# Ledger of designs, part 6: VH-VL binders against ABC transporter G family member 3 (ABCG3)

Target 1, 243 residues: ABC transporter G family member 3 (ABCG3), of Arabidopsis thaliana (Mouse-ear cress) (q9zuu9r114to356)
Amino acid sequence: IAWKDLTVTMKGKRKYSDKVVKSSNGYAFPGTMTVIMGPAKSGKSTLLRALAGRLPPSAKMYGEVFVNGSKSHMPYGSYGFVERETQLIGSLTVREFLYYSALLQLPGFLFQKRSVVEDAIQAMSLSDYANKLIGGHCYMKGLRSGERRRVSIARELVMRPHILFIDEPLYHLDSVSALLMMVTLKKLASMGCTLVFTIYQSSTEVFGLFDRICLLSNGNTLFFGETLACLQHFSNAGFPCPI

## First folded at step 17 (VH-VL; from m3 with heavy chain N52S)

Design r1
Fold by OpenDDE, look of step 18:
Structure r1 (fold): chain C 243 residues (1-243), chain A 127 residues (1-127), chain B 113 residues (1-113)
Amino acid sequence: as target 1 above (243 residues)
Amino acid sequence: EVQLQQSGPGLVKPSQTLSLTCAISGDSVSSNSAAWNWIRQSPSRGLEWLGSTYYRSDWYNDYAVSVKGRITINPDTSKNQFSLQLNSVTPEDTAVFYCARESYPDFWSGTYSFDYWGQGTLVTVSS
Amino acid sequence: DIVMTQSPDSLAVSLGERATINCKSSQSVLYSSNNKNYLAWYQQKPGQPPNLLIYWASTRESGVPDRFSGSGSGTDFTLTISSLQAEDVAVYYCQQYYSDPFTFGPGTKVEIK
């Protein structure tokens, strides 16, 4: 996926008066992890939605998004999108929840549907939780935030997306859970899935797992490129890398 | 290389139980990358899928509606084989029965139908 | 159930000539998300089980000669033998694995003219 001169405006009191993303450029190679990083209100979620073709009706997008070199919209089902806040069915086990999704959306006989569910469970490191009730918002009786987030990702993964967009996968996760999430996603990327996700900030250890970084501030792209080049870029400019 | 070897009687009386066994070599009956199926073939009904058994964190059986209630497919991990039992047979059940592997190579590839077959067993239902 | 049909019922072709077999499904077997057709072709010789030739409508199974090719999408599919050989005399079946239960076509008998 690649985007060129991408600008997103939001409709306010005036028609499209507020530019949320300003002339952003970037790309993500297959089987890699590209992170859109920035502070709150930087436009990172908007950029992610723009790339996924999931902007709200109140938004207007300018520029171009390319998939496999073609200026086309990604067909439905070819990509996954995980919202920052997702609703899960607390009364179901992880396996049941994913299987229900598979039954509704996937072709093939039951063996294939069961197989993809199990693979998704394994891919998202949810094997120990497969038979656990998802539970409600009270984590004492259900899955913790990290597991819930991984279940949400697994739900999208069941569709076998070539590209997976994830809005803030590390949201409300502790350092250990965050690292586990990133390691899990890194493995998923190594299997050939292209990952594009947003984060507010990361540890140095997590930072090192990214292949490319798009750094946003107030809608502006401060940096885009390989992770290793990011530190050098800011160092050369006399500034620390804002990670 | 995967091989399926069938065994069982070729003659069954009406109302009796048809029993066949399929021995697996080169793969495991409990493989996470395969389902083990029974298919029959007759001039009147053509090729007809009957059912499957497979292991994915647990053992599962799927049966065709046409034979549901009369069919049982059981894996035997100790012998690396799986069996077919069809109860209350009638002359309409006369057919060549095949065991076959349904492949699931990986998450991205998915299932691509039956890649290995047994040699087939003609089972005639006659008094 | 998805019903599979084939045409013609039988086909006589001269050695070295092209043989074309058609298969139709009562419902689409194309999955829009991955653009794959859940369709397979089998070759069955007398006294033998079906042998998988093509899967995903156009992908040849390992060991299958290049003269065999599959095409089509959605509900209409074609198996082509570019140059019929003596060993190709058999009955050919299409099969869908898009939806349970798995269903097969009635078969097309290919003979040498």
Scores: ipSAE 0.853, ipTM 0.932, lowest interface PAE 0.5, mean pLDDT 93
Fold by OpenDDE, fold request of step 22:
Structure r1 (fold): chain C 243 residues (1-243), chain A 127 residues (1-127), chain B 113 residues (1-113)
Amino acid sequence: as target 1 above (243 residues)
Amino acid sequence: EVQLQQSGPGLVKPSQTLSLTCAISGDSVSSNSAAWNWIRQSPSRGLEWLGSTYYRSDWYNDYAVSVKGRITINPDTSKNQFSLQLNSVTPEDTAVFYCARESYPDFWSGTYSFDYWGQGTLVTVSS
Amino acid sequence: DIVMTQSPDSLAVSLGERATINCKSSQSVLYSSNNKNYLAWYQQKPGQPPNLLIYWASTRESGVPDRFSGSGSGTDFTLTISSLQAEDVAVYYCQQYYSDPFTFGPGTKVEIK
């Protein structure tokens, strides 16, 4: 996936400017992790949505998004998108929830559907939680925030997307959980899934797992490139890396 | 190389139970990358899928509606084989029965149907 | 159930000539998300089980000669033998695995003219 001179405007959302993303450029290679990093209201989520073709009707996008070198629209199922806030069915176990999704969306017989569910559970390191109730506000016991996020990602993974967009996978995670999540995602990428996700901030350890980084601030792209190059870029300029 | 070897009687009387066994070599009946199926072939009904048994964190059986209530497919991990039992047979059940492997090589590829078959067993239902 | 049909019922072709078998599904077996057709072709010789030739409509199984090719998408599919050989005399079946239950075509008998 690649984007060129991408600009997104939203009417009435911002007090100061209608432009949420300003002339952003970047790309993500297959089987790699590209992170869009920036503070709150930096435009990172908007950029992610723009890449996924999931901008709200109130938004206008300028520029171009390319998938495999073409401007073709990504069909349903070819990509996954995980929202920051995802609704889960608390009364179901992780396996049941994913299986339900497979039944509704996948072709093939039950063997294939069960197989893909188990693979998704394994891929997201949810094996120990497969038979656990997801839970929620109506339940005394449920999955922790990190596991819930993993389930949300697994749900999209059941569709076998080539590209997976994730909005803030590390949201509300402690440092250890964040690292574990990123390790899981790194493994997923190594399996051939292209990952593009947003992050507010990260530890140095987590940062080191990214292949490429797009730094956003107030809609402006401060840097795009390889993760290691980012550190060098700011170091050479005499500034700390804004991670 | 995967090989499936079938065994069982070729003659069954009406109302009795048809029993066949399929021995697996080169793969495991509990493989996470395979489902083990029974398929029959007759001039009147052609090739017909009957059912499957497979292990994916648990054992599962799927049966065709046409034989539901009469069919049982059981895995035997100790012998690395799986069996077919078809109860209350009629002359209409006369067919060549095949065991076959359904492959699931990886997450991204998915299943691509039946890649290995047993030699087949003609089962005639006759009084 | 998805019903599979084939045409012709039988085909006589001279050695070295092209043989073409058609298969049609009552419903599309194309999955739009991955752009794959859940269709397979089998060859069955007398006294033998079906042998998998093609899967995903156009991918040859390992060991299958290059003269065998599969094409088509959605509901219409074709198996082509570019140059018929004596050992190719058999009945050929198409099969869908898009939806349960798995269903097969009635078969096409290929003979030498």
Scores: ipSAE 0.846, ipTM 0.926, lowest interface PAE 0.5, mean pLDDT 93

## First folded at step 18 (VH-VL)

Design f1 (from m1 with heavy chain N52S)
Fold by OpenDDE, look of step 21:
Structure f1 (fold): chain C 243 residues (1-243), chain A 127 residues (1-127), chain B 113 residues (1-113)
Amino acid sequence: as target 1 above (243 residues)
Amino acid sequence: EVQLQQSGPGLVKPSQTLSLTCAISGDSVSSNSAAWNWIRQSPSRGLEWLGSTYYRSDWYNDYAVSVKGRITINPDTSKNQFSLQLNSVTPEDTAVFYCARESYTDFWSDTYSFDYWGQGTLVTVSS
Amino acid sequence: DIVMTQSPDSLAVSLGERATINCKSSQSVLYSSNNKNYLAWYQQKPGQPPNLLIYWASTRESGVPDRFSGSGSGTDFTLTISSLQAEDVAVYYCQQYYSDPFTFGPGTKVEIK
């Protein structure tokens, strides 16, 4: 995936300008992790949605998004998108929840559907939780935030997308859960899935797992490139890396 | 190389139970990348899928509605084989029965359908 | 259930000539997300089990001669033998594996004219 001079405008989002994303350029290679990083209201979620073709109707997008070198919309099922907040069915186990998703959305033998579910469970490091109830606010016992987030990602993964967009996978996660999430995603990327996701901030350890970084501030792209180059870029300027 | 070897009686009386066994070589009945199926063939009904057994974190069985309630497919991990039992047979159940493998290659690809078959067993239901 | 049909019921073709078999499904077996057709072709010789020839409607199984080809999408499919050989005398079946129960066509008998 690649984007060129991507500009997104939304009415009422900014005090001085309707431009939420300003002339952003970047790309993500297959099987890699590209992070869009920035503070609140930096435009990172908007950029992610723009790349996924999921901007709200009120938004206007300028520029170009390329998938496999072509200017086309991604077909349904070719990509996944995980919202920052997702609704899960608390009364189901992780396996049941994912299996229902497979039954409704996937063709093929039942064995195939079950196999995909199990692979998704494994890919998201949910094997120990496969038979646990998801739970929720109304349930005394349920999955923790990090596990719930991984279940949300697994749900999208059941569709076997080649590109997975994730909005703030580390939202409300502690340092340990955050690291586990990133390690899990890194492994997923190594399996051939292209990952593009947004992050507010990260630890140095997590930062090192990214292949490429798009740093946003007030809609402007301050940096795009390889993770190591980012460190060097700011170091040369006499600034610490905005991790 | 995967090979499926079938065994069992070729004659069954009406109302009795048809029993067949399929021995697997070159693969495991508990493989997480394979499902083991029974299919029958007759002039009147053509090729008909009957059911499958497979292991994917747990043992599962899928049966065709047409034989559901009469059919049982059981794996035997100790012998690396799986069996077919069809109860209350009638002359309409007369057919050549095949065991076959269904493959699951990886997360990103689906099955090739039935890639390996047993030699077939003619089972005649007659008094 | 997805019903599979084939035409013709039987086909007599001279050696070296093209044989064409058609298969139709009552419902589409095309998955929009991956753009794959969940259709397979089998060859069955007398006294033998079916042998997988083509899967995904057009992909040849390993070891299958290149004279065999599959085409089509959605509900209409074709198996073509570009140059019929003596060893190709058999009954050919199409099969969908898009949804359970997995169903087969009635078969087409190919003979030498």
Scores: ipSAE 0.845, ipTM 0.929, lowest interface PAE 0.5, mean pLDDT 93
Fold by ESMFold2, last read:
Structure f1 (fold): chain C 243 residues (1-243), chain A 127 residues (1-127), chain B 113 residues (1-113)
Amino acid sequence: as target 1 above (243 residues)
Amino acid sequence: EVQLQQSGPGLVKPSQTLSLTCAISGDSVSSNSAAWNWIRQSPSRGLEWLGSTYYRSDWYNDYAVSVKGRITINPDTSKNQFSLQLNSVTPEDTAVFYCARESYTDFWSDTYSFDYWGQGTLVTVSS
Amino acid sequence: DIVMTQSPDSLAVSLGERATINCKSSQSVLYSSNNKNYLAWYQQKPGQPPNLLIYWASTRESGVPDRFSGSGSGTDFTLTISSLQAEDVAVYYCQQYYSDPFTFGPGTKVEIK
């Protein structure tokens, strides 16, 4: 399936609340990584949820979201959304968890379901952990946070979403795990999955992996464009990124 | 050019075990891109999928609930073939048995059919 | 299990005329996420395995003549042979591949009148 330019405009209007996202514009190309970057309270998670149609009932969205050029909400099951914190079943192995998720949710041939799961395991760099128990925080030894995060993403991936929204994929990860996650996500995008995710901050190495950047501050979009254009824009204005 | 060649006896006595073999040429029974299936056809049940064997990081079997507990499907990598054993047969198990290949192209492709079939083997269950 | 039924059990049609075969499933085989009906039509001649004609309810397999067409959605499906040829004398089966176990209809025998 091919995706064309996605354009998003959003305004939040509430009588007793400040606007959380203010007149934001942007898009994501199919098969690319588009990041929403900003500090705490910048509105990045709210923008992500607005794009995915996942706003809480207490929030209002103004403006329009386009998918493949049409003013429509995404079809049911056509996208995945990975929450910042995700519940996993610790008594299952990674392979079991993913396969049972696919079996319960998808129609079709069993071999295809198994094969999609195995491809997702490989794509998320989980091959060495596939037969390990996921484990629990309290009573069972299991996967570390980076591995658990990749399992959470893989679970959504086996549903074969056209677009995958990820809230803070690097949340609570050490620098080594964070770099592995970003390299893994870049590879995932190259195999045809469109990624949109939020990041609080990034290292120079991680920054270079992004295809497009949406910078937020206090609900305002300070920049939207290609990664290289972002560097040039702020460098020309006298605010270059450190090496 | 994938070809499936079936072999095995055409007559089995009640309560015995039905045993058939499907030899594969043009592909490997251990291929990551294929699953190897048995399907039967009888007047009373029509066409019925029985089960499969395949390799994806490990060997797996999937069996139809209707025959689970009586069926075994085994790969043989040295002979590049796979087999069907159906225990405790009754005259209701009389059918034409087919082996069939199911393929997986890539993550985004949908499977909708069996692409290669054996010629079929009529197995009659009677004394 | 999804039960598949077909009507009629047997159909006699004059050469060159239209043949229509109906198939009904006990549950919907439409997956709303991709908007596809997991329904196939097979043709079987004596001594041969079934040959795929139609998949996704209406998509013709490569090499299948244009006179074969599929229609319907959800639970009700139709195979149409617009101009019956002598070579089309066979038994036709519908099959769902939505959920395990995959099931076939009982078949419809098509004959020249």
Scores: ipSAE 0.631, ipTM 0.839, lowest interface PAE 1.4, mean pLDDT 80
Fold by ESMFold2, look of step 20:
Structure f1 (fold): chain C 243 residues (1-243), chain A 127 residues (1-127), chain B 113 residues (1-113)
Amino acid sequence: as target 1 above (243 residues)
Amino acid sequence: EVQLQQSGPGLVKPSQTLSLTCAISGDSVSSNSAAWNWIRQSPSRGLEWLGSTYYRSDWYNDYAVSVKGRITINPDTSKNQFSLQLNSVTPEDTAVFYCARESYTDFWSDTYSFDYWGQGTLVTVSS
Amino acid sequence: DIVMTQSPDSLAVSLGERATINCKSSQSVLYSSNNKNYLAWYQQKPGQPPNLLIYWASTRESGVPDRFSGSGSGTDFTLTISSLQAEDVAVYYCQQYYSDPFTFGPGTKVEIK
């Protein structure tokens, strides 16, 4: 996927300073993790949604988004999009939830559907939780936020997207859970899934796992490039990396 | 090389249970990469998938709606076999029955066929 | 259930001539997300299980001669044998694998004229 001169604003606002995303350029290579970083209100979630073709009606996009060199919008099922909060069915186990999702959405052989679900469970490091109930009543053990986050990503993975957009995969996670999530996402990328996700802030350990970084501030792209190049860029300018 | 060998009686009386067995060589009935299916072929229904048994973290069965409630497919890991039991048979159940393997290669690949078949067993339902 | 129909029921063709078999599904077997038709063609000779010829409506299985070709989309499909050989005498079935239950057509018997 690539984007060129991508600008997003609210309807009725056309001044450059009023734009949520201002002339952003970038790309993501297949099977890699590309991270959109920035503080709150930097435009990172808006850029993510623009790339996925999921902008709300209140927003207008200018510029171009290319998929494999084509200026085409991605059809449903060719990509996955994971919201910050996803509705899960608490009365089901993880395995049941994913399998029923596959049955409702996919054509094809039943064993293949089951196998895709089991591979998604393994890919998202959910094997130990697969037979546990998702919802957990206040007196009945359910999944914690990190595990629930991985289930929401696995649900989208069942559709076998080659490109997966994730809005804040580390949202409200402690440092241990955040590291596990990033290791899990790196493994997912290595199986051939292209990942593009937003992140507010990272630890030094998590930062080392990113392949490519798009750094935003106030809608402006401050840096786009490989992780090592990001460190060198700010070091050469005499400033510490803002992340 | 995977090979499926069927066995079982060729004649069953109406209202009784037909029972067939498929022995597997070259693969395991508990393989994570395979599902074990029964398919029948009759003049009244043509080719018809009946159901499957397979292991992915646990044992699962899938049955065709047309025979659900009458069909049971069981694996036998000690003998490396799987079986078909079809209850309350009628002359409409007269068919050639096949066992067949369905394989799963990886997350991105789609299944489009059964890759290995048994030799077929003609089962006649009559008095 | 997706009902599969075939025409003709039987077809007699001279050696080296073209044989054409039609298949219709009661519902589309095209999945828009991958743009594939979940439609297969099988050849069955007496005493044998069906043998896969064509999948995804038009893709030949490995080892299938190039005289076999499939075409069509959605609900209407065609198997063509461009130059019939003696070994091609068989019954040919179309099959959808889009949704449960995976259903087959009634078959078309191809004979030498």
Scores: ipSAE 0.580, ipTM 0.804, lowest interface PAE 1.8, mean pLDDT 81

